# Designs tried in a protein design chat: VH-VL binders against Interferon-induced protein 44 (IFI44). Part 2

Target 1, 152 residues: Interferon-induced protein 44 (IFI44), of Homo sapiens (Human) (q8tcb0r1to152)
Amino acid sequence: MAVTTRLTWLHEKILQNHFGGKRLSLLYKGSVHGFRNGVLLDRCCNQGPTLTVIYSEDHIIGAYAEESYQEGKYASIILFALQDTKISEWKLGLCTPETLFCCDVTKYNSPTNFQIDGRNRKVIMDLKTMENLGLAQNCTISIQDYEVFRCE

## First folded at step 16 (VH-VL)

Design q1 (from n2 with light chain S28D V29I)
Fold by ESMFold2, fold request of step 17:
Structure q1 (fold): chain C 152 residues (1-152), chain A 119 residues (1-119), chain B 107 residues (1-107)
Amino acid sequence: as target 1 above (152 residues)
Amino acid sequence: QVQLQESGPGLVKPSETLSLTCTVSGFSLSSYYIHWLRQPPGKGLEWIGIIYYTGSTDYNPSLKSRVTISKDTSKSQVSLKLSSVTAADTAVYYCARDRPGWPLYFDYWGQGTLVTVSS
Amino acid sequence: EIVMTQSPPTLSLSPGERVTLSCRASQDIDDNLVWYQQKPGQAPRLLISDASNRATSIPARFSGSGSGTDYTLTISSLQPEDFAVYYCQQYTRWPLTFGQGTKVEIK
């Protein structure tokens, strides 16, 4: 059975245009493959640039990796938020996938200002990151679902 | 406690290969990344490259065709080789430690070793 | 490649004075900035990470600020040991790049 994206055609077009007009090919969907970062990374490493899209209430947020995710290797990460038709972005910069896709979001003083915890279905980001993405002030955003696309 | 020390010949002839070793102590090469950088006399710093705990590397595109970084975890050593050197490669060479993840900064540096490319 | 430009190139000051050093990036680096101090014949020393986070054991007189492409390092009361060259570094993208440095020298 084919796995379909939760992304609407309008939102898909907006994200494609923002991140270089590349075709988005679905690699991973949490509700299908399991809400576990290990499964995500197993499916998404060595795929070239990727776009991670996180669905939370009426927010779409995520991360664009300019290089392949590879074990322990830095990739340049651009965070984004899509609200209605407006994209805001904040460059996280060089970050390893193990740090970005962490398993423990109970540590408020994490070195990463943006953490995706698939197991607990939460995104943690600090106030500065929330403000620069144009999001309402709270420390934790729930993951209703998340998807990763290869950008080719 | 944490120490990095560069070693190798201080004089290299043009067209030859510059070869340096960074010996580390007080931490494991399995847990930290080592970068090489250089600083030409009287000038700023230039990043050369990184070696990851997996043995993978990333290099400055300006040097990528001439540079190899490798490591021997059992000897706590990271090596730099730069081929086909010219006078432009004269610099103080540093190795520096990076705690993997984010943010990316160098918390400990070696003392630096001057390499002169002449004649 | 992100080019980092520091100003001024040299600053001559007396102990006790407040100093502000500028670092500009050729594109938006969103606080992905590090400051180092380097004394003659020594390796650089970490001062500030993530634009404003003071490293362990760095005196409170050092602070970092800025956003976007424009960042500053401030030394609130210059001490004799603070006469050095200061470098900024970005970590937004490979390759890592440094500014050319600002030399803070005793008047």
Scores: ipSAE 0.791, ipTM 0.899, lowest interface PAE 0.8, mean pLDDT 89
Fold by ESMFold2, look of step 16:
Structure q1 (fold): chain C 152 residues (1-152), chain A 119 residues (1-119), chain B 107 residues (1-107)
Amino acid sequence: as target 1 above (152 residues)
Amino acid sequence: QVQLQESGPGLVKPSETLSLTCTVSGFSLSSYYIHWLRQPPGKGLEWIGIIYYTGSTDYNPSLKSRVTISKDTSKSQVSLKLSSVTAADTAVYYCARDRPGWPLYFDYWGQGTLVTVSS
Amino acid sequence: EIVMTQSPPTLSLSPGERVTLSCRASQDIDDNLVWYQQKPGQAPRLLISDASNRATSIPARFSGSGSGTDYTLTISSLQPEDFAVYYCQQYTRWPLTFGQGTKVEIK
C-alpha cells in the first residue's frame, strides 16, 4: 500500500529547489512505520542523499544529508527550518547518524547541537542552533510526524 | 593513559610503498576513530583519511588512488599504506583520535614520525 | 573542497601584546571550525572547537570568534609559551582542510 507524505506540493517544491532540484522519494514516515530511530535507520541507510522533514505544530524543520547514512559513518548534515516560504539553513557539518538520531544513551557519548529523538518525539537543539534557524522557541520541539526522503 | 604511537621506516625510496602503523592504548578502536594526517617539513597539515570502527574508510580525494587505511582491532593497530611515493610525500605523519559523532576534532595525536622519500 | 586561508602568514610580537589571527573559508562553514596550536617539533594541540568553545585546560587568554566565512583567534596577552604556529580546520565537509598556518614569533 502506498504511504502518502504530509509534505504539501508547495513545500516539496521549495525544498527540492533549495537542495539541488532532486526528486524526493518517501522512505520512512514515523506515523506509519513507528516512531523508532532504529526503524528509520534500517529504512534510510545506504540510500544516497536524504532529506529528513519534521512536522511540528506550525513549522517544518529538518536535516539534509549530503552522503548516505551508513552505520557509524560521517555524513555532511545541513539543518533547515521552513517558515511560511522562507528556508533558514545551518550547517551542522560532519555528523554520524547515530549521533543525529538520538537514542537514550548514545554509543559514542557525543551529543550534537541538534538531536532527533524519535522515541520521545522531540527535537533537542541548543540556543545557538535555534537562533540561526530563526526559531524563537524553547530548547525542545515536539514531533507530530517525521519523514525521510531519498533525494534523486 | 591515552596514547598513540606511529612507527615504520623513516626512509622510503621513490615509487615504493610507504607503510606506517599507529599503535593505540588507553582506549578501544571499537569506540573511537583514527585519522591519518601529514605535514611536510615547515609546511601545513593535510588530512589523509579516516577508518571507522566498521572498517570502512573515507580518504582525501587528492590521495585516494594511492592510499589504504586498515586496522587490526585485536592488536590495537591502524595501518597506513601510501603507494608510488615521490619526494612530495616527504612529511611528518600523524595518527590522531576522533571521538565519533559531533563536533569533529582531534583530541589526541601521536608524536609523529618523519618519513623521507629519497633515492 | 573548502579552502581555508589564514592571515597574516607571520606575526612578530613581544610578550604582553594582543594577538589577532584571521581564518577565512571559501564558503560558509557555520562555526564548524577548530583552532590548533603547534610548537616546534611537537604535534598540534587542540585550542578551540565549534569556533568559540575553549578546550579543557586551555587558558582564558585564548578566545575564538567569527561567523560564516570569517573567524578570528585572539590571544589577549601573549605569553612566552604562546610563540607557535596556529592552524584553523573546518569540519563542514570532506575532505577536512586546514589553513596554511600563522606563525607567531618573538619580535
Scores: ipSAE 0.778, ipTM 0.898, lowest interface PAE 0.9, mean pLDDT 89
Fold by ESMFold2, fold request of step 17:
Structure q1 (fold): chain C 152 residues (1-152), chain A 119 residues (1-119), chain B 107 residues (1-107)
Amino acid sequence: as target 1 above (152 residues)
Amino acid sequence: QVQLQESGPGLVKPSETLSLTCTVSGFSLSSYYIHWLRQPPGKGLEWIGIIYYTGSTDYNPSLKSRVTISKDTSKSQVSLKLSSVTAADTAVYYCARDRPGWPLYFDYWGQGTLVTVSS
Amino acid sequence: EIVMTQSPPTLSLSPGERVTLSCRASQDIDDNLVWYQQKPGQAPRLLISDASNRATSIPARFSGSGSGTDYTLTISSLQPEDFAVYYCQQYTRWPLTFGQGTKVEIK
């Protein structure tokens, strides 16, 4: 079956407009390719700017990378949350993809303010980041699905 | 103990290539990133570039056409070459260590080495 | 390029006084800010990362604050060893940029 995005046309246009009006081309979908960050990075490295979209119950959150993901190489990361039609952002700044997509995480051992754990299907986020994205404290941040788009 | 030390000629003639070496100890170049920075006498700091553990680089756009950073992991050395120098390139040059990931800051610096560009 | 502007350029003070140093970015950097201390003839020394997180060896009299584009380093009670030049640095995106420095001198 053809791989289709979970983004609605409206949400796609909102994200497109917010991140420079670039076309979004689907590279990876967790429910299709597997919830493993290694598979995600294999498909998404060297693709120029990318948008990672995470679907969790009542909200959409994610990360925009201004440069290609490459092994060990810093990319400037902008976090976002999309609630209905309102978008909030928080700049994580220069971060490596291995740190952003961490697979070895414990409650007390997080190296960043924001991590995407595909294996355990959760987003780890400190309270400051959650607040700055306008998210409710103590809400469950589970990954129902996540997708990565090339932005061109 | 972690240590970085810059070495190279203190005097370089205009139009020639500035060449410096950063020798590191107490950590592995396979695990940490090295940056080069410079500080003209009495002025602020300018970031030159980074070399990653993979050998790839990113450079300040203002210097990109003239700069090369490379490493020799077996010698625990990172080199800086800056071509076609002018008096504006006179500065104290530093190498600095970056623990990969986030946040990006320099936890250890070399002592710095002054390079003067004059005829 | 994100331009970092520090204020004031120079400050002459006595030991025991409280110091506030300003760092302003040309665009929002969302706490992606580092503070360094540099003494004459020495390399910079890390003080504060992520706008407010003291490095492990840094005394509690140093604190960082601010948000968006405007950030402050505070030294609550100057000690003789604190007379130095202080720099801020952003890491939101390449190239890394520094403020021009604030020199804190003994009065």
Scores: ipSAE 0.743, ipTM 0.889, lowest interface PAE 1.1, mean pLDDT 89
Fold by OpenDDE, look of step 16:
Structure q1 (fold): chain C 152 residues (1-152), chain A 119 residues (1-119), chain B 107 residues (1-107)
Amino acid sequence: as target 1 above (152 residues)
Amino acid sequence: QVQLQESGPGLVKPSETLSLTCTVSGFSLSSYYIHWLRQPPGKGLEWIGIIYYTGSTDYNPSLKSRVTISKDTSKSQVSLKLSSVTAADTAVYYCARDRPGWPLYFDYWGQGTLVTVSS
Amino acid sequence: EIVMTQSPPTLSLSPGERVTLSCRASQDIDDNLVWYQQKPGQAPRLLISDASNRATSIPARFSGSGSGTDYTLTISSLQPEDFAVYYCQQYTRWPLTFGQGTKVEIK
C-alpha cells in the first residue's frame, strides 16, 4: 500500500509554486514511519533539498532546506506558514538538522527559534518567530502529522 | 581556556600551495566546528571554509577549487591548504571556532598569521 | 552570495558620543546577522548575534537592531576602548559574507 500525503491538491500546488515549481516526493510521514527524529533523519538525509510540512489542527507550517540534510552539517533553512492560500516565510538561516529536529540538545546549541519535536508532537518557537510567520502569539502547535518531501 | 593558534610559512611563492595549521586547546574538535577566514592587509574578512566534527567540509565557491581543509582530532589540529596562490592570496589567515547548531557565529579566534605571496 | 554593505566607511568621534553603524544586506536576511569588533593587530571579537543578542561579557552599551535588509549597531556612549573596526556578517546561507567594515576612530 502506497503512502499518500495529507496535502490537498491545492496546498500542494501552492507550496510547489512558492518553492520554485519543484516536484514533491514523499520521503517520510510521521503517522506511518513513526514520530522519531532519528528515523526521520535516517530517511531524509542525503536526499537533496527537502520540504517538511507539519500539520496542526489549524495550521500548516514547515521548513524548507536548500541543501541535503547531513549529520551535523549546516543547511539553509526557510520556515513557512500556510494559511488558506497565503504563505508567510522566515529565513531561519544556517542550521543543523539535529538542532531543527531536537535530536540532541546537549551536543548542539541551545534551542533554536524553531524546533520540530516529533517525540512530543509539538513545534517549539519563540514569539518573534510566531510573529514573523503570521501566527498568533497564543497559538499552540501540536503536531497531528508531519511529512518530509524531496524537492527536485 | 579555549585557544586557537595558526601556524605555517609566512612566505609562499606564486603558483605554490599555502599550507597552515590551526592548533586548538581547551575543547575537542569532536564537538565543535572550525572555520578558516582571511583578511587582506587593510581590508575586510573573507570566509574560506568550514570543517565539521564529522570531518566533512564546505568551502566558499570562490575558492573551492583550490581549498582543502582537513583535521586530526587526536592532535587537535586543523589544516588549510590553498593551491595555486597569487598575490591576491596575501592575507592574515584566521581559524575560528563555531558551536554546532544555531545561530552561527565565531566565538573564539586565533590570533591570525600573515601569509605573503611573493616571488 | 549575499552582499553586505556597511556605512559609513569611517566615523570620527569623541569619547562619550553615541555611535550608530549601519549594515545593509543585498537581500532579506531575517535577523541572521552577527557583529564583530576588531582592534589593530587583533582578531575579531564577537559582539552581537541574531541581530540583537549581545554576547557574553559584552558591555550593555553595545546593542543591535534592525530587520529585513537594514541593521544597526549602536554604542550608547563611546568609550576609549571602543575605537576599532566593526564588521557585520550574515549566516542566512552559504557562503558566509561580511561587510567591508566601519572604522570608528578618535576625532
Scores: ipSAE 0.931, ipTM 0.968, lowest interface PAE 0.4, mean pLDDT 95
Fold by OpenDDE, fold request of step 17:
Structure q1 (fold): chain C 152 residues (1-152), chain A 119 residues (1-119), chain B 107 residues (1-107)
Amino acid sequence: as target 1 above (152 residues)
Amino acid sequence: QVQLQESGPGLVKPSETLSLTCTVSGFSLSSYYIHWLRQPPGKGLEWIGIIYYTGSTDYNPSLKSRVTISKDTSKSQVSLKLSSVTAADTAVYYCARDRPGWPLYFDYWGQGTLVTVSS
Amino acid sequence: EIVMTQSPPTLSLSPGERVTLSCRASQDIDDNLVWYQQKPGQAPRLLISDASNRATSIPARFSGSGSGTDYTLTISSLQPEDFAVYYCQQYTRWPLTFGQGTKVEIK
């Protein structure tokens, strides 16, 4: 059976329009392929620009990478939150995929504004990032599922 | 302690290739990134490029066609080559350390080396 | 590329005075900003990252603030060792770009 996205037609259209009308092709789905982010990166690297969509109860958040993920290389990352039909975005800036997907968080002692922790099924955000994405400060972002799309 | 030191010819003729070496100590090139930057006399800073711990590189588009950065991890050395130089390439050249992840900043710098392009 | 513009080009001040340096980006950089200090004959020194995060061993008199395109480096009370050129740098996307610098000199 083909793997299908959790995105509704409306949400997909909103995301496509926001990110330049690009086509979304599903590359990875946590509930199907697992929540080991190392495996996610192995599958999603060298795929061109990508959109990661995280599903958490009533929240849809994620990250857009302008460049193809490559091992250890910086990519320009844009974070987003989709609430109803409104999208908020916040530029994380140049960040390695390993840091973004919490593959080696103990390697360097540095604060982070945003990390996708698939292993523990949670998103790590500081208050500044939450505020700029329009999320309540008391909001807990537990990962029910996440998907990675190729954007072309 | 962490140290970086640039070395190479201080004088290069126009149209020739500028070659510099950054020698590091106190850390491994397999764990950190090295950037090259330059500063013309009395002016601001310009980013040249980066070499990742994997050996891959990214360059400033304004210099990409003329720049090559490479490294020898076993020797703790990073090399910069800039071809077809002109007077506009006269500057103090720096190598600087960057730790992988986020945010991106330069925590340690070499003292810099002046390279003058003149006939 | 993202253009970074600093102002003023030069500030002439006396020790003890409050210093305010401006850095403007040509587009929103969402706090992806670093401040450096450079003294004559020396390499730049890291002061602040993420717009407001003071680096290790940097005195408390240095602080960073701002949002969107406009950012500020503040020195609450200028010390003799603070006379230098200050640069801002963005890391939102490649290529990395710097402001042209602000020189803080003694009056």
Scores: ipSAE 0.935, ipTM 0.971, lowest interface PAE 0.4, mean pLDDT 95

Design q1 (from n2 with light chain S28D V29I)
Fold by OpenDDE, fold request of step 17:
Structure q1 (fold): chain C 152 residues (1-152), chain A 119 residues (1-119), chain B 107 residues (1-107)
Amino acid sequence: as target 1 above (152 residues)
Amino acid sequence: QVQLQESGPGLVKPSETLSLTCTVSGFSLSSYYIHWLRQPPGKGLEWIGIIYYTGSTDYNPSLKSRVTISKDTSKSQVSLKLSSVTAADTAVYYCARDRPGWPLYFDYWGQGTLVTVSS
Amino acid sequence: EIVMTQSPPTLSLSPGERVTLSCRASQDIDDNLVWYQQKPGQAPRLLISDASNRATSIPARFSGSGSGTDYTLTISSLQPEDFAVYYCQQYTRWPLTFGQGTKVEIK
């Protein structure tokens, strides 16, 4: 049985239109592949631009990486939040995806303002990031699932 | 104490290859990124490229076809090669340190070395 | 590439005066901005990152502000050692790009 995305047709179309009308191909799904960030990064290695989509109650948030992931290399990251049919975005800028996924906090001495903690199934972000993404200040971001798509 | 120092010939003939070395101390090249930048006399700064702790590189598209950056971690040295130089490549060349993560900035710089392209 | 434009090109001031330097990006960079100071014959020195985060050991008189495409470096009271060229730099995407610089000189 093929792994299917949690995205609805409408949400997929909204995301595709927002990020240049690219085709989305599912590379990773937490509930299927185990919510392990190392496995996630391995699967997206050299896959070109990627879209990480996090599902949390009524919120869809995530990150778009413009460059293909390679270990330790910078990628230009755009954070987004999809609430109903409205998308907000914030450019995180050049950062190592490993920091985004909390892979090795000892190797990188400065965390990003947006962190995906797959182990504890939560997203960590500061108030500034929440505000820029249009999220409530007291919003709890628990991860029900997350997916990574190749964008081509 | 963190230190970076550029070294190499200060004069290069047109069409030849500019070669510089950045020697670092106080930190390991296996833990930090090194960037090369340049500044023509009396002008602003231009980013040349980066070498990651893995040895991978990214280059400015304007120079990509002519630039090669490499490193020897055991010697704490990063090399810059720029081929087919012209007078437009005359500049002070800097190497600068960048710590992995976010945000991206240069916290330590070499003092720079002037390279003049002239026949 | 993202084009960074600084203004004014030159600013002539006296010690004690307030300094305001402008940096504009060709597109929104969402605070992905760094400020550097460069004195003659020296390498640039890091002042501000993330648009408003003052680097370690940088005096409190230096501050960064702005949003979207427009950013400002402010020196609340210009000191003799502050006469230099100031550069802004974006790190939103490759390639890294700098403004052309603003020279702060003594009147």
Scores: ipSAE 0.935, ipTM 0.969, lowest interface PAE 0.4, mean pLDDT 95

